# Ledger of designs, part 3: VHH binders against DNA-directed RNA polymerase subunit Rpo3 (rpo3)

Target 1, 262 residues: DNA-directed RNA polymerase subunit Rpo3 (rpo3), of Pyrobaculum islandicum (a1rse3)
Amino acid sequence: MPKATIVEKTPLFLKAVIEGAYPSLVNSIRRVIISELPVMAIDYVVIVSNTSVMYDEMLAHRLGLVPLTTPLQALPPIEDCETGLVDPSECTVRLMLQINAESDKIVYSGDLVSERPDVVPVYKDIPIVKLVKGQSIILEAYAKLGRAKEHAKWQAALASYYYYPRIKVLDEKCKEECKDICKELTNPFECTFNKAWTCRDICGDRLIVEWDRYKYVFWVESFGNYDVETALREAFRILKKKFSDFITTLTQKAGSLVETKV

## First folded at step 1 (VHH)

Design a24 (framework vhh_vobarilizumab_d1)
Fold by ESMFold2-Fast, scan of step 1:
Structure a24 (fold): chain B 262 residues (1-262), chain A 120 residues (1-120)
Amino acid sequence: as target 1 above (262 residues)
Amino acid sequence: EVQLVESGGGLVQPGGSLRLSCAASGFTFSDYAMAWYRQAPGKGRELVAGIYSGGSTSYADSVKGRFTISRDNAKNTLYLQMNSLRPEDTAVYYCAAYEIEWEGSDYDYWGQGTLVTVSS
């Protein structure tokens, strides 16, 4: 059984050592985090007025890139939205923008007014468009759950890993020669595998850089739609569903094969 | 100021046991990864065993199965239980602390070392 030990954790960042896991499992976790976590993002806009210098399509595009807080536990599962199991209105959140410029001003993400106080811009200071006196923007933006694999605007997080480095220093002079790359060659959190490997190019055979096949340093950074704990919980929910679906398919195929072969 | 003070070294016969201790002060011990390194005469320092803030451990191949690293967060103390000692284990043993910064940079702190001699 794989073991994970948290090294560093904040609401938006987590670093852990993962042990006893195949590379395929760790890479699957990484891929789900970067590509399949559901978040709310503006999917379409109904523009009533736009007298700014920005085209409607560009305005809609910029609105789509605004990260929105996404309370996964308070929203229907994305699968229920995709299959039509729930009413579409339960899977859609409306945000409004209604600004008539009395003076020159910048419209920010924080000017969006959401119908749900728990689905709002994560960052309120993202500039959307500049208005000069007399110009207006009046629109309704509709946010829906989506995944990064469909469009980058639905990206919830970044994740990566490297093999836990096993470094042997055969000549102490290597530490001085590599100090601009790795302050401490034998520290796996300071001298990552890639940095240690770069040091090997300087030191040659005086530095041995090895790795543990089933031990990794893994990190996750959330873009703010939800915290890293929520992101990881959702990633494991998705992986569990994938493995269950795979087992069902494999079992059905194995049954068919056995009946054919006997 | 961060301080690490090793103790428990000494002379022991082959096959014997020793327990090393490292008393830590000046930082939040439970948040740090800790390690034991050793340096034999004429050789560089090598990692013997490491323990992460959450308790996960790592060992050098030469000591795996013979040495056990552990920590007591309530006492701010790191331990290395050394069993079935061999002449090749003769070295000065150092404890080290690793801090992970928000920017992903680490800082190293080292003790002054404790001598372990394995001979008859």
Scores: ipSAE 0.000, ipTM 0.090, lowest interface PAE 21.0, mean pLDDT 81

Design a3 (framework vhh_ozoralizumab_d1)
Fold by ESMFold2-Fast, scan of step 1:
Parts: structure tokens; sequence; C-alpha cells
Structure a3 (fold): chain B 262 residues (1-262), chain A 122 residues (1-122)
């Protein structure tokens, strides 16, 4: 089995060394993290009043880009929402904005009032619209779980990887000559394979750049909707389901082929 | 050879303090996040603290937050756990651990030491 060793971990960031994995597996993990993790985001807005200078369409668009905390364990699985297995009200969260400007002011993401205290703006200082004295914004925003593959506003995280570099410096002068490319040439977590290879163009045979087969430096950064542990657990849940779905599809297709030959 | 050796456990009265140490060898200590986990008699493993490789980030469960402090000295390859205001329910074998990610099961600890026993009793 492929093995990953954690190098660095914070609530929103993880760096690991993955060993014994084909590139296709590492790329599959990366793609699921980038495109298939469910997060809450505002899907549509019911505007009661908007006397600001911003059009309704632009206001709705800006609200959709506000990251929302997403307690996956407290929400129905996205699949249950998509199939109608649960009541639609369990799959949506209403946030309200009601501001009548008594003076010039900026409306921020933090001014949204959620019906669920566990689904709120991750960052409270995102400017939405400026109001002049006498103007008002009154609206209801409806958030739902979605995935980045449907729309970028549902992106939970970034992930990437590179081959684990093995760098040997034969001439210490190379470190100064490559300072603008790699601050520390022999550090595989700062000097990626591509950067080290670029340094070889400067140093020639004074720098040896090698890499391990099936060994990678992998990193994940969460946008704050949930922590990196939650993101990784969800990614592996999705990957297991993809494998199970593939087996089911393959079995059904094989059955059809056998029936045709009979 | 990766080795983690815990020390500092013992018998202490409720409300007392202990400082646990973990001596690490066989790997570049500063490159790895480190953990303290414990196992009370007849119970499963419970995570009690974590620290990033640089020492810049720490995390605790609510059960120990404010009472326990994790720290590290990368020059000495040593991990510490300062335990204050100890309670009988803190009685457990405490393990120093290095993290890893099992592709099928998710997060797991790569290496654990042999453990050090902490008994909080009157």
Amino acid sequence: as target 1 above (262 residues)
Amino acid sequence: EVQLVESGGGLVQPGGSLRLSCAASGFTFSDYAMYWVRQAPGKGLEWVSEISGSGGSTKYPDSVKGRFTISRDNAKNTLYLQMNSLRPEDTAVYYCARDYLDILTGYEFDYRGQGTLVTVSS
C-alpha cells in the first residue's frame, strides 16, 4: 500500500511525502480535492430591497463568492440532497441581510445573519457593497452544498504535488548563484524538482539533480470552509465510492456482454 | 531507524503538574508534525495534542485545552508536553507519535514510542 508521511500540518495546510504510489493515484487524490469536495455556498438570492448602485445580478454574484463554514458531519450527504432522499429544507441554509444606512457605510460578509450558527461566513471582512445614507439592502440568501466541478464558488481546497528531488551540491558557490530560484538547494520541501533542474542550467555539472520514482511531495491548502483533516477524509470517502461505482458499472456491462453472447 | 522514547511519567496528586519528554532519533525531526496520544486503562487511543514541524502551530481537544501545552526543541530533537491541573481522568499511558496518512483509512500514526505511565491519584 502507498504510504504518506506528514511533514507539516496546521488546521488549513498539510504537506506530506507519498511513497509507493503511481502518478495516476496521486493525481486522482489531487483532482478530487480540487474539484469534488462539497462545501456550502450561496446559490440564489431573493432581493426584497436594493437601492444601492450595484445591480441585483452583481450583488448575487458577489454573495455567491463568500466562503461559508461547512460542518459536513452535521449536514446531509450531498448525494442525498441531489437524489431528493431528504427534505429540500435540510439541504439549504438561509442567510439574511437587512441594512438601512443611517450614514455612509460598507456592507461586509460579516453582516450576513445565518439561520444556522455553524454555517456562517469564514471571513467577516469581505466587502459586499457600499451604501450611501438613505440606501438599503434587504435580501435572503440561500446556500446549498455544491462541488467545484459544477462551479468554482464551491471550491474547498487547492492541492498539488511534485517528484521528491534528490539534490547534491558539488560546489558551494552554486547556492549563491541559485539564490533567486531556490533559497535552500538541498531542502526538498522548498526547492522543487523543476526549480532544482532550472538551477542545473546555471551550475552545470556542479549540481546533481535526481528524483525518486513513485515518491512525491504533496500538499493541500483548505480555503477555511473546514479543516484539512476533514478535507482529506472526505476526499478518501469520495475515492472509495468512485472505486465501488466503477466495479458496479463494470459488473453490469460484463453481464450485458454475456447475455448478448448467449 | 526511527525511535521515539518517552519519559517524565509518574504518580501525581490531583491538581498537580508533570512534564513529559520524547527523545526522537533516526529522522529529520524538524520536518515532521508530532503528536501526544494517550490510552486510559480499558479505553482506546485518544489524541491530546499536536504541533507542526516548525513549532508555529499547535492544536488541542477541549478536554485538555488550557491545561496542557505541547512544545518542541528542534535543536535537541525533543518533544515536550507540560501537563497542569491534572485530574484522575488524565490517568493513562502517554505516547509520543509521528503522523502519517494511510490512503485507505485516512490519518494514522506512523511511529509511536513505548509510552510513559501517568497516574493521577490521591
Scores: ipSAE 0.000, ipTM 0.340, lowest interface PAE 10.4, mean pLDDT 84

Design a4 (framework vhh_ozoralizumab_d1)
Fold by ESMFold2-Fast, scan of step 1:
Formats: sequence, structure tokens, C-alpha cells
Structure a4 (fold): chain B 262 residues (1-262), chain A 123 residues (1-123)
Amino acid sequence: as target 1 above (262 residues)
Amino acid sequence: EVQLVESGGGLVQPGGSLRLSCAASGFTFDDYAMYWVRQAPGKGLEWVSEISSSGSTIKYPDSVKGRFTISRDNAKNTLYLQMNSLRPEDTAVYYCARSEEFLELLESGFDYRGQGTLVTVSS
């Protein structure tokens, strides 16, 4: 059984040591986190008025890039939205923008007014467009759950890992020679395998860099739509579903092959 | 455009020997340290040997030390691995790699490009 030990955690960042896991499992977790976690993002915009210098298509594009808080526990699963199991209105959130500029001003992400107080811009200070006196923007933006594999605007998080390095310093002078690469050579959380390996090129045989094939430093960084614990919980839910779907496919294909041969 | 083509793998009984070759093209071979790595079915990448650009510095992990010998022919742009006293646990796909590629394999993921030469120690 794999074992994980958390070494650093904030709401938006987690670093852990994973032991006793094949790299294919760790890589699967990484890939799901990067490409398949659902988040809310503006999907389309109905523009009533736009007299700004920015044309409608660019305005819609910029609005789509605004990260939105995504309360996964309070929203239907994305699969239920895709299959029509729930009413489409439960899977979309409307945000409004209504600004008439009495003076030159910048419209920010924080100027969007959401119909759901739990689905709002994560960061309120993202500039969207500049208005000069007399210009206006009036629009309705419609957000939905999506995944990064469909479009990068639905990116929830980054994740990566490296083999846990085992560093043996045979000459203390190596610590000074490598200080610009790694402040602490024997700290596997600050000095990654690549950095340690680069130091070995400087120090030669005075520095030994080794690793275990089944022990990793793994990290996850959330873009703010939800915390890292939510991201990890969702990633494991998705992995369980993929495994179940894979078994079903194999079972169906095996049955088909047997019937063909008979 | 950089290409590394491994060959020489096969089925061998425990205690047997095999010689692997890696033909390099698309880069200046004698400017790079070269590595042999292996991946057993369903398992992670394991470093098995390293040789400097000139061939003067050679390193092995304890798992193969005394049994495997790495060498290179810079005139022929070819890397070799002589494997003696083979054991069932040596069964793996063997890959050669340059320094930059080796670091990428270990840091960023384990979906290798599918090149390699299969060594099976069985029977």
C-alpha cells in the first residue's frame, strides 16, 4: 500500500512524499489534476452594449480567462451536466457587467456581479478593458463547469513530481560550490533531483546523487478556484471512475472476442 | 531530429550475456555524457550506467556493478552496454539517453517515447 506524508500545506499548495507507488500511478494522478479537474469558467457572453475599444470577441475571450470560485460540493457533478441528468440551469451561472463610464476607468474582474455568491471571481483586480468617458459595457456572462483538456481556461491546478533524491556529500566544499543552485544540498524539498544532478557535474565524485524508484516528492498548486484538498479529492474520484470504466471496457471486449472465436 | 536507436536485446537464460548498442544521430555525440536506463514491466525507470563524453569517467549503481560494462565509440556515434551474469530481475526494456533527456525522464514523467530494446532473462 502506498504511503503519503504531507511536508508543506497551504490552502493553494501541497507538497508530499509518496512512497511505495509505481510511477504510472503518480503520473496518472498528475495528469488528472492538470487536465481533468472541473472548474467554472465563462463559456459565452451575451453583449447588450459594448462601445469600448475592445471588440466583442476579445472581450468574451478575456472574460473566459477570469478564474471563478468553484464550490464542487454545492454544484452537480460535471458528468450529470453532460448527460442531462440535471436541469441545465443548475449547471450554469450568470454573471452581469453593467458600467457606464462618467470618467476614464478600468473595468476589473471584481466588477462582475454573480447570481451565485459562491461562484465569483477569485481575484477582483484582473483588468478586463479600459473605458473612456461616455463608453459603456452591458453584458451577461454564462459560466459552466469544464475541464482543461477541452480548453485551458478550465485549468484548475498544476501538479508535478520528482524522484526523492538521496544525496551524500563526501566533501563539505561542495555545499559552497553549489550554493547558487541549491542552498541546502541534502534537503530533498528544496534541492530537486535535477538541481542535485547539476551539482554533481560541478563536484564530480565528491557528491553522490541517488534515488529510489518508488519514492517521490509530489506537489500540487491550485489556481484558486478551490483548495488543494478539494482538488485531490476530485482527482481520486475521477481516477476511480476511469478504473471502473476501463474494467467495463475490457470485460465487454473479452466477451466480444470469445463470441467471435466460437 | 535527435535520434537514439537501441538494439541487441533478446531472450537469454539466467547467467547468460548480451551486448546492447545505441546508435546516435542528429547531434554531436562526443559532446554529451550518455546513460543507460531500464524499465521493468509496470515499474519505474532505473539508472544502470553512465559514461562521460570522453569515456574517462564511468559510474554504476550497486545493482549492476561488476556485471555490466558501459563503453562508447565516438568515431561511430555508438554507445554500448555489455551485460554479463544476467538475472531474472534484469528483465526490462533498456534505453539510452543523453544528459538532458536523462534529467527530463527523472524529473518530469515516465511516458518514454517507446524506443528501447527488450531484454528478457527467463527459463
Scores: ipSAE 0.000, ipTM 0.355, lowest interface PAE 12.1, mean pLDDT 84

Design a5 (framework vhh_7z1x_3)
Fold by ESMFold2-Fast, scan of step 1:
Structure a5 (fold): chain B 262 residues (1-262), chain A 123 residues (1-123)
Amino acid sequence: as target 1 above (262 residues)
Amino acid sequence: QVQLVETGGGLVQPGGSLRLSCTASGFTFSDYAMNWVRQAPGKGLEWLSGISGSGGSTSYADSVKGRFTISRDNAKNTLYLQMNSLQPDDTAVYFCAKDLEYYLDTWGEFDYWGQGTQVTVSS
């Protein structure tokens, strides 16, 4: 089992050192976080009225990009929505927009009214469309759980890693020459490999850039649909399911082969 | 099933030459950049050289530039490192490492490594 040490944590960001793991494992964690975490996003829109200058398709597209708070513990697992184990209404949330402009104004994400108080725009100040006096927008937006691998609007988080750098400064002048790239050259949490390598192009032999095998700086940034701890719990749930599914398939195949031979 | 096997290491006197080979199997060799990395006793890993999937682009660490030459034979699934003008501080275990990508712009992100071959430069 790999060892992880948290270096920095806020509700939407985590940086940790991971030791004793092959790159394939760390990369698998990264890929699940960026591609397979479920979030709520507007999937389709029923437009009753739109007298704005923005055509319906663009309006629907912009609404789809609004991040929505996603209480994973209060929602069915996305797998249950996909297999029909729960009614589709349990996996969708309606949001409404009804605005008649009495003066020129901008419609913001915060103007959406959700039927669920726990599924609302994460940021209320995202501009959607400008209305001039007398124009109106009346629509119903339907949000559902989805994953980034199907469409980028369902992306919950970014994640990446780099090998834990061991940087040796042979000439102190390098620190000043590289200060705009890395504030602290020997700080592995501030100066990433790409930055350290750029500094090495400037300093040449006066800077040594090495790394530790099986030791990484790993970071995760949530887009706000849920906190980073929730994102990591969900990522590990998905990875556990993948492993369990593999074992089940392997066990069933072995049993089938034995019965065929007999 | 991915396997990287280094050969060609050994004892050599200062100023001598060695050619290391790395034979790859279990993946489409020409689709990935390949790298040479070394680890001297009591030190961390030092990247030495990389070569793109086609062999059209190469890159070298300043410590070996002009002395070492990386090359590959995609028909033989083999990576090479020609080492000339060897110095005592070139003493290290040398690893070949498979890149995550075809191009050389992905530094320090390798998914498979060989077991390494020992190079000792001593009189």
Scores: ipSAE 0.000, ipTM 0.269, lowest interface PAE 16.7, mean pLDDT 84

Design a6 (framework vhh_7z1x_3)
Fold by ESMFold2-Fast, scan of step 1:
Structure a6 (fold): chain B 262 residues (1-262), chain A 120 residues (1-120)
Amino acid sequence: as target 1 above (262 residues)
Amino acid sequence: QVQLVETGGGLVQPGGSLRLSCTASGFTFDDYAMNWVRQAPGKGLEWLSGISWSGGSTSYADSVKGRFTISRDNAKNTLYLQMNSLQPDDTAVYFCAREGLYSEDLFDYWGQGTQVTVSS
C-alpha cells in the first residue's frame, strides 16, 4: 500500500517521498502530469493588421507559447470539446491585441485582452514583438484546451522522480571534497543518488551510497496555468480512467499529496 | 526502546518566536540525521528542516527558510527548532523524526508531536 509524505510545497512546486510503490505506478503518474494534463493555449490567430518586421506565422507561433491561466472547473471538459458534445464557441476563448505604436515599443503578453478574466496570460512581461513608431498589430487570438502529447505548447507541468538515496558519510572531509557536486551530501532532497554516486568516485569507501527501489523522491513543477494541487487532482482524475484499482489505493493516500477537507 | 519527546509548543502572536526541543533516548543520537515535520489541520505532512548526524549540514523547506533554524546538541541528545517571525499559517502539530538509513521508512521513529498555534 503506497504512502506519500510531503517534503516541500508551494503553489507551483511539490516534492514528496513516495514509499511502497512499483516504479511503473510512479512513472505512470509522471507521464500523465507531463503529457496529458489539459491547459489553455492560443491555437490560431486572425491577423487584421501586422506592419511589424515579424511574419504572421512567427507572431502566431510566439502567441501560442504564452501560458494562460486555466480554470479547469469553470471550463467544459476537454473530452466534451473533442467529441462535439459542447458547441465549439464554449471551448474557445478569444484574446485581442490592438496596438498602434506612437513611439518605438515592445508588445508584451500582458497587452493581450481576454474576453474571460479567468483565462489570461500567467506572466505579463513576455516580449512578443518590437514595434517602431507608426507600426501596428491588430489581431484576435483563439485559445483552446489541449494536451502536451498533441503539442508542447499545451504542457502544464514537469514531473520527475529518483530513487531515494541512502547516504552515510564516514569521513567528514568527504563533505568538503564533494562541495562542488553536492553541498549537502546527506540530504536526499538536494543530493540525488546520481550526484552522491559521482561523489563516491572521489571519496571511495568513505562514503556509503545505496538506493531503495520502492522508495522515491517525487517532484512536480507547474508552469503557472494552475497550481500544483490542481495538477495533481487532474492527474488522479485521468488515472482513474486508466487504472481504477491503482486509483482506489492511491486516492486513500491523496491527502498526503493534495489538501483534504475534514 | 527508541523514544522522541517534543516540548516547547504553545500559543504565540503573529510575528512572535518559539523554540521547540526534541529529546531522544534509546539509540546513539549522533549516528542519525534528524528532521522536523509539521501537519496543519486538515492537511498532509510537510517536511520543514533536516540536520546531519554531526550538525555540520542543515537543509530547509522554502516556506521556512530564513525564519526557522534547526540545531542539535549531541551531548544532550536534543534536537531544536528555533522559529522566528511566526505567521498564522505556521499553526500545526510539529513532529521530531529520526531519519532511517537502510530502512524502508524515510523517518523510522517519530515523536508524538507538539501543538503550535499562531493567533491573536
Scores: ipSAE 0.000, ipTM 0.097, lowest interface PAE 18.7, mean pLDDT 82

Design a7 (framework vhh_8emy_2)
Fold by ESMFold2-Fast, scan of step 1:
Structure a7 (fold): chain B 262 residues (1-262), chain A 122 residues (1-122)
Amino acid sequence: as target 1 above (262 residues)
Amino acid sequence: QVQLQESGGGLVQPGSSLRLSCAASGFTFSDYYMHWVRQAPGKGPEWVSSISSSGSTINYATSVKGRFSISRDNPSKTLYLQMNSLRPEDSAVYYCARDLGYYEWLDAFDYRGQGTQVTVSS
């Protein structure tokens, strides 16, 4: 079995060492995190009034790019929304914007009023549009769960990995000679493979640079819709579902074969 | 799809020379750093040499510096490694690899070909 050791963790970032995993598994985790994690994003906007200098289409586009907090545990699974297993209203959240400018002002993401207090802009200070005295914006924005593979506005996170470098310093002078390239030569998280090879060109055989097979430095950065633990739990839920669906198909076929022989 | 095809290896005596070639297709060759990597039986891959997209920046592993020379011909989409004064420890399968600009060595490795065998023995 693969093993993981957490090296660095904040609510929106995780770095870990993964051991004993084939590249295909690590890459599958990466791809699910980048393209298949569901988040809420504004999907369409009903504009009642817009006397600003920004066209309706541009305003809707900008609203769609506002990250929204997404409480996955309190929302139906995206699959249930896609198959119609739950009422569409359980998968959609309405946000309102109603501003009449009495003076010149900037409309921010934080001015959106959500019907659901746990689905709100992650960052309140994203500028949407500037209004001049007398201008108004009145609209309803409808957010739904989606995935990055359908549109980039639904991207929840970035993830990547690299082979764990094995660096051994044979001559202490190498540390000083390479300080501008790698602050700490033996630190696999700072002195990555390419930097280490540059140092080896300087130090020659006084520095050993290799990497382990099936051992990786893996990192995940959340865009703020949910924390990195939630992102990872959702990624593994999706992967488990893919594997479970495969096993179900195989067991159904095996069951048919057993019934045929009996 | 990205394809790299190495050639030019063989069995030679110590002190001999060989020139390896790598024919690239399926990508804009002139936009990428290129690498030569070798792997001897029972050992992990060892980086040998790199060349920038324009050819202006060249690096060598200490073990081959002064003996090997990397070059490229962007119009023909070909990478070369001129190996002089070959030693028994140079015996390995030599691979051509595209640099993706990431710290993800696996991605660069995916674009290498089947390799070309170099054996240096008396």
Scores: ipSAE 0.000, ipTM 0.096, lowest interface PAE 20.1, mean pLDDT 81

Design a8 (framework vhh_8emy_2)
Fold by ESMFold2-Fast, scan of step 1:
Structure a8 (fold): chain B 262 residues (1-262), chain A 120 residues (1-120)
Amino acid sequence: as target 1 above (262 residues)
Amino acid sequence: QVQLQESGGGLVQPGSSLRLSCAASGFTFDDYAMHWVRQAPGKGPEWVSSISGSGDSTNYATSVKGRFSISRDNPSKTLYLQMNSLRPEDSAVYYCAREFYDSLGYLDYRGQGTQVTVSS
């Protein structure tokens, strides 16, 4: 069974050493985290009034980039929204802006008023548009669950990995020659395999760069829609469903089977 | 490197029994759930049976339930499939496969297979 040792953890970041895992599995986890984690993002905007200097299209675009808190356990699974198992209204959240500027001001993400208190801007200080005295913005923004594979605005997290490097420094001068690439050549959490390999081009055989098969440094960074533990739980739920669907298809003895390239 | 090598297939008459073996190497065998998967000509792969790493939990496809029995010997790193009351529909190449995570159903390695032919 694969083993994971947590090296560093905050609510929005996790770094771990994974041992006993094939590259295909680690890459599958990475791909799901990057491409398939569902988050809420504004999908379209109904603009009632916009007398600002910003065009409607640009305003809508900026609103779409505002990260929204996404309580996955309190929302329908994205699959249920996609298949029509739930009413569309259960899969969308309305947010409102209604501002009449009595003086020059900047409209921020925190000025959005959500109909659902658990789906709100993650960061309140993202500037949206500047209004001068007498200008107004009145709009309704509609957020829905989506995935990064459809559009980057639904990006929940980044994840990556590298082979656990084994670095042996045969000439101490290499540490100084490579300091701009790796501050600590023998630290696998700071000097990635690629950086160490670049140092080998400088130092030649005075630096030995090796790696362990099936041993990786893996990291995940959440964009704030939910914490890294929620992101990982959701990634494993999605991965489990993909492979459970494959096994279920296999047990049905059907002529038409689906294959998962993992 | 991970290696899975099946053996024990052959040509038999309907109603006969066969025992398939799978010799595993290159990994910690008892940490992994193991599966038998079969594929008949012109058909996709069909999952047959699985067993947990400890051997305490087994599952079977409906088509083989009550006729086939999966087992493992962790010290010898060997997986077995006892096939009883064989039918022509059981004719296929049988593959030993490793499930990386028990609950995911993900099969990451399989062997070259062993041919089972049940003549009608």
Scores: ipSAE 0.000, ipTM 0.099, lowest interface PAE 19.7, mean pLDDT 82

Design a9 (framework vhh_4orz_3)
Fold by ESMFold2-Fast, scan of step 1:
Structure a9 (fold): chain B 262 residues (1-262), chain A 121 residues (1-121)
Amino acid sequence: as target 1 above (262 residues)
Amino acid sequence: EVQLVESGGGLVQAGGSLRLFCAASGFTFSDYAMAWLRQAPGKRREWVALITSGGSTDYADSVKDRFTISRDNAKNTVSLQMNSLKPEDTAIYFCAADLSYWELLDEYDYWGQGTQVTVSS
């Protein structure tokens, strides 16, 4: 059975050691986190006024890249929005910008006013556009749930892993010779496999660098739409659904095959 | 008492086929991943094929599409079907429960004694 030991955790970052897992499982978790987690992002913009130096296309593009808090439990499942099972209005959130510049100013993500207090910009200080005195921006932005595999603006998180390095120092002088590459040569969270291998080139056979194919350092960083715990729970929910769907299909096919022989 | 016993090795001509078997006893076989590793003369031991408790398989690039690993939980056996054998496949083949680094194999007592496979040119 795979097991995980948490090494470092904040609301937006998790680093863990995963043991007893095949590369395919760890890669599946990574892929779902990067590509399939649903988040809210601005999908289209209705621009009423834009006298800024930034053209409408660029303004819409920049707004789409603003991370929005995404309360998965309070929103319809993305599948229900995709199939039309729920009213489209339940699957969209409107945000507004209404700014007339009385002096030169920068419009920030925090200037967006959401119709839902639980779907708002994660970071309030992302610069959107610079306005000169007398310029205005008035627009309505419409956000919806999406997945990164459709467009990068719906990316919830980054995730990656590397093989857990096993480093044995046969000559203490190697620690000093490699200090600029790995400050702590035997620390697998600081001295990754690639760095350790660079040190092996310096130290030769005085340093043993190995790795475990079923043991990994795995990390996840959330873009802030939700915390890493929510991201991981959603990733495992998606993986469980994929696996259950696959098993159901195989079971039906196997049953049919057996029945045709009798 | 844990035992892994390999069989099925031997001499074969290039392009030929062999099937290796590993009989396991002394542990709950169905809970463990099973693997085949090999060591050629003058070379380091290398991982060849792996099968999980659930039946998922993985292969080293050098044997992909030529070798097939399978298991039978009712008989506590794992097997390796080797097709299109090359002289480079000449090695002692080891059955293992729980893989380790090739230089740290001694950490894992659940290794078989190995079976010799010789592929003539």
Scores: ipSAE 0.000, ipTM 0.088, lowest interface PAE 19.9, mean pLDDT 81

Design b1 (framework vhh_7b18_3)
Fold by ESMFold2-Fast, scan of step 1:
Structure b1 (fold): chain B 262 residues (1-262), chain A 122 residues (1-122)
Amino acid sequence: as target 1 above (262 residues)
Amino acid sequence: QVQLVETGGGLVQPGGSLRLSCAASGFTFSSYAMGWARQVPGKGLEWVSYIYSGGSTEYQDSVKGRFTISRDNAKSTVYLQMNSLKPEDTAVYYCARDYSGYDWLPEYFDYWGQGTQVTVSS
């Protein structure tokens, strides 16, 4: 059975050691975190006025890339939005932008006014468009839940892993020679696999860098749409659903084959 | 799934040259600004260069005139040509995608590659 030990955790970052897991499992977790976590992002824009130098299409594209806080527990599951089990209005959030430039200025993500206080730009300082005195932008932006696999604007998080390094120092002088790269050569959290390989380039055969096939340093960084704990809970919900759906489909398919023969 | 895969790193002597490549997949490459950042041993990440979707480029002052960023939209690849390399350029180099598509800042990366090691040593 897989074992996980948390090494470091903040609201937007988690580092853990995962032991006793096949690479396929760790990669499945990584893949779901990167490509399948639902987040709110602007899907379309109704532009009433745009006298800026930026074309409507580029402005809409820019707005789509603004990360939005996403209260998953307060929103319908994305599956219910996709299948029409809930009213589309419950899966959509309107944000407004209404600016008349009295002087040259940059319009920022923080200038968007959301109809839902809990669905707002994560970062208020993302530049959207530059306005010259007298120019205006008036628009309504409509955000919906989506996944990175459909478009990168729905990216919730980064996740990656590296094999837990097994470093053998054959010549004690290597510790001194590598001081500027790894303060503690045998510390897998400080002397990551890439740093260890850099030390190997310095020490040659005097340093052995190996890895454990079933032991990993795994990390997750949230882009702020929700905290890392929410991201992980959602990732495991998705993985559990995929596994359950797979077993159900196989069971139904096998039953159908038996019933067809009979 | 968005993927960024760096290649071209290695060991080079001071004054030498290397060309890094980053193969991108899983998104409309031509629509995004792309950049390179590096992690110097024992330090945090610093941006090195980026290229807008339209081809305009920007560089960190310490690499200006020595490094050249370019892109090939047909191959979904971004390149970093590194000339006159110095020991202080030793780092893990990461390819990154700018999620904003407008202004590239290190904190606005939405995707990073795994990195490629560049070592400048005699």
Scores: ipSAE 0.000, ipTM 0.078, lowest interface PAE 24.8, mean pLDDT 81

